# Miniprotein binders against q56419, part 45

Target 1, 326 residues: q56419
Amino acid sequence: MEGRTLEEVQEEVFKRHGVLVPKKELEDLAKALEEAGLLLTEKVEARLKEEEEKLKRERPMRLAGLSYPEGEREARAFLEAFRASYPGEGEEARVLLMPHLEPSRVPEVYGAALAALEKTPPPERIYLVGVAHRPLKEKAAALPVPFQTPFGPALPDLPALQALDALLPFELFNTPLAFREEHSLELPLFFLKGRFPEARVLPLLVARRSPELGEALKVVLRDFPGLLVLAVDLSHVGPRFGDTPLTRTLAEEARRRDLGFLERLAEGEPEAALAFLGANPTRIDGVEVVASLLPLLRERKGKVLAHRLDLEAPTLSAVGAGTLVL

## First folded at step 18 (miniprotein)

Design cc69
Fold by ESMFold2, last read:
Structure cc69 (fold): chain B 326 residues (1-326), chain A 104 residues (1-104)
Amino acid sequence: as target 1 above (326 residues)
Amino acid sequence: SMEEKIRELAEKLAKLAQELAELAGDGSDPDEIKKKLEEFIRVFLELYELDREKDNSDADYWLQMTIELVWEFMDAFREGNVEDAVELLMYIAEAAERLAEALD
């Protein structure tokens, strides 16, 4: 049949993974859902439809006051504090890999990205490639609208976006709701817009690897040169992600996988970096982006500036973050 | 087989997510909502604890998204964000459907 009762499954999951979903919590959730009333789902659907229409015009800040300050002056000071968290010097980047993990968790990794940007001539545009955390209708998507930041709107590079769309075998401008809360664009953009206030942006998401995207971007970048940013995190290990509780051995493996991946990318060998991961046992987040962008990464040598595997104590889990310049 | 079991659980999880969202909009009896939520969590935990070979990158991708979305759904409820929780059920249903399709 479907086998075990809820209590039996919960007991085994707790013993194996350290995860609990208490029955009282489920009772509280059911009560909250009932108390919200008859129109809850209809209200949600109406709001999503309204927000989808607004996203055709602009993408507002969702993390101001949560992950970074809302006011421009405070945001500028915040950005400079992150730079100070990395006392080293950067390198000029034609391609920058940086995280999208909550900035306060990996301050020196974001600081290393800022150090690289200090050495990078201001680009006319930034190709910002994040990771979709909601299902996309296609393998990749873009949202060709201004993204609000404390430093003013990051304006879209419409000609470059339209050229990219024209080269793809699918509609690039799909799934606008997937951008609504997408932190893999918003968090890196805060740092990028703060350092390059005049650059236009191509806000891109990858869900599943798309060789077509990489080939199209190679063409578009020749006519519309700019900075390519892979806004990706690395290993995801622990119960939040389906593992047993984080152990020293699992953490060591995650670090080894993260650094080996980054090092091979730094040698200009993105296929070798992917092969090194095999089945990706530590769930490096950036693999779909790297696999999409192979033509743009081949033979580009560079340097790993920073890495951290950051512990999420409440979930007994960890996420890796790194900074790579090519 | 293990993949057949995962496929069946993913299909069931997707259906339960859709049905739970419908019950939330219907003004259904709290006991009916609770029963559906308990079954949704039971099926999720069955799926979550299964070991599978990582030999299908599509399935790995959708399984990981499904797991993360369910935790995000639970976080939304714990924070009192019931509307966000309902929205997340829609995404869970879609991700779980794609997981099932990837294992076909």
Scores: ipSAE 0.825, ipTM 0.917, lowest interface PAE 0.8, mean pLDDT 91
Fold by ESMFold2, last read:
Structure cc69 (fold): chain B 326 residues (1-326), chain A 104 residues (1-104)
Amino acid sequence: as target 1 above (326 residues)
Amino acid sequence: SMEEKIRELAEKLAKLAQELAELAGDGSDPDEIKKKLEEFIRVFLELYELDREKDNSDADYWLQMTIELVWEFMDAFREGNVEDAVELLMYIAEAAERLAEALD
């Protein structure tokens, strides 16, 4: 493998994964980078600094008009349509696992989350734990500012966030820019704020498993009770994720891993759920969050309400999504 | 070993991502940028086609983030946003550095 030309490695990648990067695309990209002109990188750095300063005050909507409606009336109708896509009843959640995949791709999975929220007393606050899609400076992070939604701002629970920060061996407020585009918080928050307009939020991201986070949250939750939400996706399979093209066998394995993981969580056995995944061959997204939050998941029994492995035909890939109440 | 190969590719990818970001600000001609970009993609594809590191979950995490960020970089360009592409090169450099660090 060593010392291969671009053409040689491209041939092997195509054989194993069905992926090509045409040289014309590289030529077009190189020309576009040159034609963007001098100071492009300085301009990008200045914009990022400016956006980081804005994020110290508020986190604006990034997906309004793209993933959900911008206006409140239309957003309310959107929630009702999603609830209707799940014909079942929910159950009260003390802990809710829900997806962060594009809502239109898994409407009944989000509908199941709404059904659970219907049965859940309005919490004073929501611990919303997503998955960082950008590098964090630490294993986890928070952003203690209002997050804008079509239903009004979701206000931060500053006392609870400060208590959490004080218990961690690292600075919790460490990577504001990682929140700028983070859909794993914004998409679930739309549904949560729509149902619980008075709840404050702790917007949290996990990059890498942090047992310290789970222990600290267990302490904070005693003084600041609330709803714990794991905003995670499940299996990620196919070439988009470094895998072979999706086959029926790979899809069946992904479904088995997703459901086995969720079922063990529903039995109150999060360590068994992680052990069931082994080396995580289908790249379940939620493992870092679950591994961080073990003290909060042990001995909590519940139910899997919904699951879908959603096909991305253009990329020959798939992503799993589920709804679990504990 | 497999870990040593992954570490070497990750270090090289991180350096190439940083150099591409710097070239985008320097007024380099397209031939120089294309050469660097071809090497960046060659190194990425070598990394992409390697089996996952099953015995090092930290390395596996950073490898998966690196793969996803490179595809986002290509998507940003295909959507016509070169500023986003430059920003993503910065994240790729960081993720690849962390992958290399996880492998010593």
Scores: ipSAE 0.816, ipTM 0.914, lowest interface PAE 0.8, mean pLDDT 90
Fold by ESMFold2, fold request of step 23:
Structure cc69 (fold): chain B 326 residues (1-326), chain A 104 residues (1-104)
Amino acid sequence: as target 1 above (326 residues)
Amino acid sequence: SMEEKIRELAEKLAKLAQELAELAGDGSDPDEIKKKLEEFIRVFLELYELDREKDNSDADYWLQMTIELVWEFMDAFREGNVEDAVELLMYIAEAAERLAEALD
């Protein structure tokens, strides 16, 4: 078969996307692998096996000291600062859509979520639904263990998780390692646990749309009422995601699609929100979660509280984040 | 067809990711690692440059995850996080295999 050389492909990629992987960088990477020494891969595999066993008991903080403070007092001050970034009032949420993008990049969007939580009665439990950034064995997964936070452990709602697992045609608890680094749960959980320290959590990940998940959750929510949180980001545009470099036109289209999606969700029309996106050309991250959870979103009206399309200048890319209450 | 080409590239990328991880564990010298890394990047860039229309399919999902994982792999190296980079090769291999399976 035919194939292009590395130089030929790199030249075309640079012209179309503005992305370059210099040969010097590849040399540096190869040398770093060699300098790490013999048995590097065996060390990584052994560590992952050990961490997988630990994840059957608890999920430790991974972003403390990086995305949020490790100490409880500093963490509470951090929450207060984020709330202050959003000068408006929230609305009561029975369903909350909030981002999982690095909080310092979209402070007012997280602040809007906090404002909504101020208006929300303390729930017995939180159904926290994030987006898998590592392969899952099934369309969705859960991890039925405490998640550590600066505010103490977020305890799992084991009866609700067991009920959910019993209703699904696949094993819900079979991908613990996918939770090890999953920021789409950890970052929103920091804010949720800080506001609702007594609520139990169902930590859930969606990989691919699963109508079975939504139907099962509708049943479980009847017996185990709580707050449903869609911890999702919106448009992903630019070379990091396979596009040409970010232009003003691409950014405006991403904003229109983000807001059009959120507004249709706010009208209680999740099927219309998905139809509006069509093939999802700006790669709104939340579509798999929304497509899974249709029965929980239909006819539920609400309000968009905040939105930002955040620029990543070094990658010439952008990511959208929003706050929606239903 | 376009899908056959993507499937072939995905299969090759998965194999290269696995082979690169094996070389890191074998005490291979930098020239061997560099050659494997160059081929891995070449195949990735072929896949990345391929202008597939979005259709919300399983293939679309796995292609996007593969692209993002490879850039995350490059970031890990740029930051000196070599163990993270090796771990990411394992995830890339799985995502690329799932992409190839979705195009069967």
Scores: ipSAE 0.835, ipTM 0.921, lowest interface PAE 0.8, mean pLDDT 91
Fold by ESMFold2, fold request of step 23:
Structure cc69 (fold): chain B 326 residues (1-326), chain A 104 residues (1-104)
Amino acid sequence: as target 1 above (326 residues)
Amino acid sequence: SMEEKIRELAEKLAKLAQELAELAGDGSDPDEIKKKLEEFIRVFLELYELDREKDNSDADYWLQMTIELVWEFMDAFREGNVEDAVELLMYIAEAAERLAEALD
């Protein structure tokens, strides 16, 4: 492989995966970088430092007007429309697994989460555990600030966050910039804040499995009871993620892995759910979160309310989403 | 070994991402930027094409993040978001470094 030209490796990638990076695009990128001018990178670094300082005070909405409405009245109607897309009834959840995929792609999956929340007594706090899409300095992180939503700020539960930080072998408040664009918190939070406007939030990210996080959360939840939310997606298949173009066979394997994983979680057997995935050939997003939170998932039986493997036609790829109550 | 090949490509990708970000800030001519970008993409595609055993979950995690970040970088340029693209080069460099470290 070493010694192949760009053209040679591009040919093999196109043959196997159906993706191209044309020379014209590389010319355009080079021109755009040159035209942006001197000190571009220093400007970016300075902006990021300023944004990091601001994130120590609040986390603004990044997806309003893009993934959900900016105005409160329209946001409330949007929430109600999503509930309507799921015709079933929910069940009370002490633990809720829900997606973080773009809501318009899996409306009934978010609707199922809303149905579960309807049956759930308003919690004092929500432990919202997402998946880091930027590198973290540690295996997990939190950002102890208000997160803005169209329904008002979601206030942090500072005593619970401080108790959690004190139990971990690493600094919990370690990567503010990783939260700046993190949709795995923002998208689920929209739905959670809309249904539980008075609940405080522990906004948490997992990068890599951390058994220490799960053990610490078990202790913290005893003293600070609340709703645990695993805001995770399931299979990621297709060329966007390193596969061949999506085929019926690949899609069926992704569905099988998604449902088998969720069903074993619903049986209270999270170790069996992880073992079922093996090497995780369909790249289920939630595996690191589940592996971190084993002590909170064992012996909790529940129900899978919804699942969808959603196709991305332009990329010949797909992403799975599900709703599970425990 | 396959793991050694992935580690070497990841180290090279991280270095190329850092060098591209540096070139974007120092007034380099378009031909120099294009050559570095072509090598960056060539190394990425070599890494993307490798079919490794999924037996090291740390490496699997960082490889997947690297792949997704590079496509996000390409999307940023296609949308004309040059500053976002430079920011993404910084994340790519870090993810690729972590991939290499997971295989060291």
Scores: ipSAE 0.820, ipTM 0.915, lowest interface PAE 0.8, mean pLDDT 91

Design cc69
Fold by OpenDDE base, second read of step 21:
Structure cc69 (fold): chain B 326 residues (1-326), chain A 104 residues (1-104)
Amino acid sequence: as target 1 above (326 residues)
Amino acid sequence: SMEEKIRELAEKLAKLAQELAELAGDGSDPDEIKKKLEEFIRVFLELYELDREKDNSDADYWLQMTIELVWEFMDAFREGNVEDAVELLMYIAEAAERLAEALD
């Protein structure tokens, strides 16, 4: 693309992917950056430093009033409505795979998770394993502080977190800023805290597969039993993720891969689930999490409760979500 | 090779992201910012349009991260959230650097 004008490049991208990056938006951005006039970089760095210091004490809500209600009463009504969106009954979970997608996009999938939680005895602690959408310094990380929710703070299980850290070949408590806006923990935690207000939580993020994490957790779970939650989405297809606009063929392939993945997990064959995906061309989000937790997923039989491939119309892209109980 | 092309584009993208983040300061020439932004978008689109095969490698991971962060950057910009946009430029620089390193 050397020598092409921005307009020519934009036109080509639009033709190929159906997505316009308007020149006007770029001009507006340049203008906004100009008008911001302050050493915006220094300001941002100072903000990040302050936020990092705050994260030593607590993780505030970032999506309250946006993805879920801030007030407790409204939050309870929200939970009830989501539960009502799933007409089925749940099953007792020792391991729960649930989405972290915007709840309004896949309400019945979250409803299925709530249905499973209704059949699950209150755990002492919840191992909440999400996906890092920011760079981590290590393959995995944890944040050992209270997470704010409309139902009160989700308190960390410090003894269990310390036990886990002691068994890992890297520092578990790394990259605190990656947790600041991480929705893969915040959104599932809303539902989990609403159902189990007294449970302690281990907030974990996975960037790349860490077999050491699964082995360490297997040991820790013996002394610190609890519910394991995989907060993962499934296929990511369309222009937002580097594909052409969603077609029937692409959607069918995404669904096939999502269901094939979940079904093999339900049979207690996580290695077969990973092998089935191969190079993961539809970008199943949870692959690195599942690959890290193989020792905990083997030989556990369960049931797929829900699945949806949800269209994001403005980008002609789609994301898969599912709920699985083991 | 495709890998070499991705590496070159990633390095360029990382540099441009960092420069843009630095230029978002007091006294910068608006024309320079606009020029750098245009170049940034061109480099990104070139990277985005490459017919790459997924292989679940570290390079593939960082490439996907870079793409997703650039989309978030564009969203933040559309919303007028300039501070978030600059923060995202920093993450784009990091992810693109990690992509280049993975192809080394």
Scores: ipSAE 0.703, ipTM 0.881, lowest interface PAE 0.9, mean pLDDT 90

Design i31
Fold by OpenDDE base, second read of step 19:
Structure i31 (fold): chain B 326 residues (1-326), chain A 105 residues (1-105)
Amino acid sequence: as target 1 above (326 residues)
Amino acid sequence: TEEERRFEWLFKYAREYLREGYESGNPEILRLAIELFKEALEIAKRTGDPEREALVLWYLAVAYLDLGDKEEARKYAREALRIAEKKGIERVIAWAEQLLRELED
């Protein structure tokens, strides 16, 4: 067959759009077209374009009723319970590092974030920087549309997003489909919107370190002040993540790396934090985000409010999470 | 080989989707991971690589566990264990045994 295989089409679409089209769907499309390869790709691209057009209007909730309640009343009770899970008091944040892990796994870490938000005057806008778990066309991306939450839509700050785009050497508004399922924005946004219902949001994803992003944001923040939120997890260790089972030694190493990373950030030394991780053998999630935001993190002193290494017993694996205020 | 390349791609991104599904609790993402793992499994069977086969079976078991399907999880964990024991793959034996212990409760 002179045409590309279904597998090649699937791989290409994934690389280009960050979307995995099920093989069965590709097979059905191929049968309908009587040809594979380019024609199939065009058909898939057309469908994906329709989905992109929907995302030009809004980003719907994907995890409502799963990771958090869909109803506003229940969602407020959820927030209160998470806040209650952290016994300490927060501090005012100009920069907040918080997790994007499923909330029930690390409730006190999210509670610490809420505690910090209680001490933070309501910002006009929130720069929410998440981790792209799917490929992006560029190093970073934004989606300039309302994000649905149980507390109503989180509205984008279009002027600030446009200002950011103008300062970047690449198109910021790329790979909209990568935002459709991205939990690294949706989960922290639940807490942020619940606390600051009137704040506009800049939903940003980082796939690869972009020094340009940090420099551009530094300029934008001058004209468009707001709260910077890094939604990142820490170490990922154990068989689930392609490692050996969690041992005391491995857990100690994961904690050492997590805390060493966070403490160096708390000291205003983000380059030292990155250098401390080296090859990142425990797979700290937030490395590319921090590396992109160096100009905004330098010389800012703060405090680590919470840390947890959460064990998953069935797989003998663990994920680190932390809350840091700057 | 092309099959080897395809396997590596499938296995890589299946694990990434599994991670995303685990972190988010999104069942749709987990189903995508399962699809990729199943295709990887078929390649491993055809190429006669029992280590890859056993490993993929274990990850399938984990994915079904994440979906809340304990029955399918047990099925794949048992198959992972069987192949691993037959071929002396100690790592997968230990992982499969642990998973089965947790699935029996």
Scores: ipSAE 0.695, ipTM 0.896, lowest interface PAE 0.9, mean pLDDT 91

Design i51
Fold by OpenDDE base, look of step 20:
Structure i51 (fold): chain B 326 residues (1-326), chain A 105 residues (1-105)
Amino acid sequence: as target 1 above (326 residues)
Amino acid sequence: TEEERRFEWLFKHAREYLREGYESGNPEILRLAIELFKEALEIAKRTGDPEREALVLWYLAAAYLDLGDKEEARKYAREALRIAEKKGIERVIAWAEQLLRELED
């Protein structure tokens, strides 16, 4: 081999691109390359480039037939069932905070989001801000391509995305591969597209807090008004996440932090919400998103519509989810 | 050591992928997590670290649970329990026992 182990190549590719190439794939490539006299790293990079080129056209569904139905008819029935799981009525949202957890885990929380959307006039565009579960080259990123859904493609708002890019000190259109598998956009988008089929979308990911993003979006929203959606989960506690098993005390702490966070957001005090979490010991994943969007969240009052701390009994772990309208 | 470094890298990212897989239900991501955990497991075995071994086995069980493979989940949970009991790793014992209870039909 090229003086590097497959493990070193795997780590390097991950470091460089935020992509984990399976070792088996590397082995197969290495074998093929030995025959071809090519460098493994170059071949991997070429493959990743091909994947990036595909993502210039569209972002295909990854979770269709798994987390939600692939067929439109079934998908509509799915939406109706989720809406039915929330017995309350929604409120008009200018800002919607909703989960990105697998929907079946917290159906009533998604139901609450749907209830809010029912009371929301159809927006021209949706600013969908998710959490990057993989590294980004910049603090935030966008993918300016159609996202496939059972309801048809969610089309990007290119003018608004370009306006946003122009106001950011970094290239917004970075790390396209981070969007390929990112469920924090795909899952919320299912519900959003189902409710607002004609809305264009700005699919945004936040990896690290970017105050610049919030300031830029505040400007962009003046010329390109739309619904802001924060697709974030709340606490992650238990052995699955490196904690002790869920106890009453731990659950109470998780709920306290989740609700305390959401309630302060509902009061229009996002800085207070962040401060309330401190070191974020229960690992609310929405922190970096909220921290990036402070200018858009300040002084906006709203209501917490739903919250759930979903227990996975086999692992004694739990994930918090909530729906907030502003 | 290099083995320890590699283990920590694998174990860290395996847990990250497991989280992502759990949240999304994406089986491909879960398979990536499993791959990394399996490599980590082999290192733990070679280095003779039963605590790491038992812990990785438990996470493997969790990953297979997420995949809907209860049989493999039980297998790894049992192995986690076995090692944990043998070495007195109370934390993993409790976690493995719970997982096995919930995996019982």
Scores: ipSAE 0.721, ipTM 0.893, lowest interface PAE 0.8, mean pLDDT 93

Design i64
Fold by OpenDDE base, second read of step 19:
Structure i64 (fold): chain B 326 residues (1-326), chain A 105 residues (1-105)
Amino acid sequence: as target 1 above (326 residues)
Amino acid sequence: TEEERRFEWLFKYAREYLREGYESGNPRILRLAIELFKEALEIAKRTGDPEREALVLWYLAAAYLDLGDKEEARKYAREALRIAEKKGIERVIAWAEQLLRELED
C-alpha cells in the first residue's frame, strides 16, 4: 500500500478516539477503496462521527441483561439482593467510593454502598467519577447526555457540567466514544439511579490525574451541591494482570495496599494515601481519580464499610474492591 | 523492528481490553481482545518467539474462558502448555496447568 498500513490506521484511530476497529472491518473497507491509508482513515472517521452523533442524544445500556437485569422489576429485586448481601448498616455519605467491578464478583461491597445510600438524603445531583479504560483526548472527560438504566434515564445536570467546563483549561466534552461502553460509569450508575431516581448526574471519566479537575469541582460543588461518587476498583494481581499467581504473600500485600489506601482516605489524608502506594505495584486503578480529586477529599473523615479481594481461581488472579464513606 | 513494535502494541492493548472485558463481562470487548491476541500470536509464530507465543496462547485461553467458551479455552490452554513444556517456560506451564484443571471441573 502506498499509504499507511491497516495496522497504522488501526493504531491511529485507537489513539485518537479510544476505539479499536477490527482488522477485518478495516480490510473490508480497504478493499472497497481505490486508495488505502488516508482514504481508509477518512471512512473510518466518518463512521465514528456517526456513532458520536448518536451519543449526543443518549448513552444506551451496554451491560443490561449481562451484569444486571434489563427489566425494572428484576432490577429492583437485584438491588434488594445486593443490599441484603451486606449485613451492616451504612453511614451518610458526602463522598462515596465504590467499585465498578462486575457486581456478582463483589456483591457485599456493592451492598455496603447501597447501605450508605440508604442513610444519605437524596441529592439533587451526583458527580459520578469513573476510570477511563480507554484513551481520552484530555486528562478527563464528560458526556452531557442521558444515560439509560432499567429505572429510566439518568439525566445530566447541564448547568453544573457547563460550569465545570468553564473552569477547566481543556475541553471537558471530549472523546464521547470513550463513554460508549465504559463500565466504570454504567455499573455504579445502576445502583445510584435505583436509589436516587430523581438525581441528575454528571458522568465524568478520568484517564490521567488532573489537579485542575479537583479544583474546578470544588468551586462547582459550592454552587451546585451534590453527592460525589468515586467509582474505582483497587488491586489487580495475578497472571491475568501480568503478575505472578496469587499467593498468600501477594494476597496479603494486595490487602495491605487496598486497606492502607482506604484507611488513609478515611482519615482525610488523600496525599498520604497516594504516597503510601508509591509505584502502585498491585495496580490500584483508582489512583488517577483520587489524585484528581485531592481538594475534595482533604480533611474529610469517614469509614471503610467493606473490602474484598475477589479470587478468580482459573487464572490465579484477584481484584480488590472496597466501599468508603466520607 | 516494526514487527516487534507491533507485537508490543497488540499485546499491551489486548491485555487492557481483556481486563475491561473481564471487569464488565462485555463479550464485544472480549472479542476485541481476542482479535488483538490472535494477531499478536501470528507475529510471535513468525518471529519464532516461543515465550511470547505461549503467553499469548494463555491469554487467549483466559479470554475464551471469560466468553464462556470452555472448549476454545481448553484448546488454547493445551497449546500454551505444549509450547511451554517444549521450551521449558515454567511460569506458563504452571498457569496453563491450573487453567486446564479448572476447566475440566
Scores: ipSAE 0.722, ipTM 0.897, lowest interface PAE 0.8, mean pLDDT 92

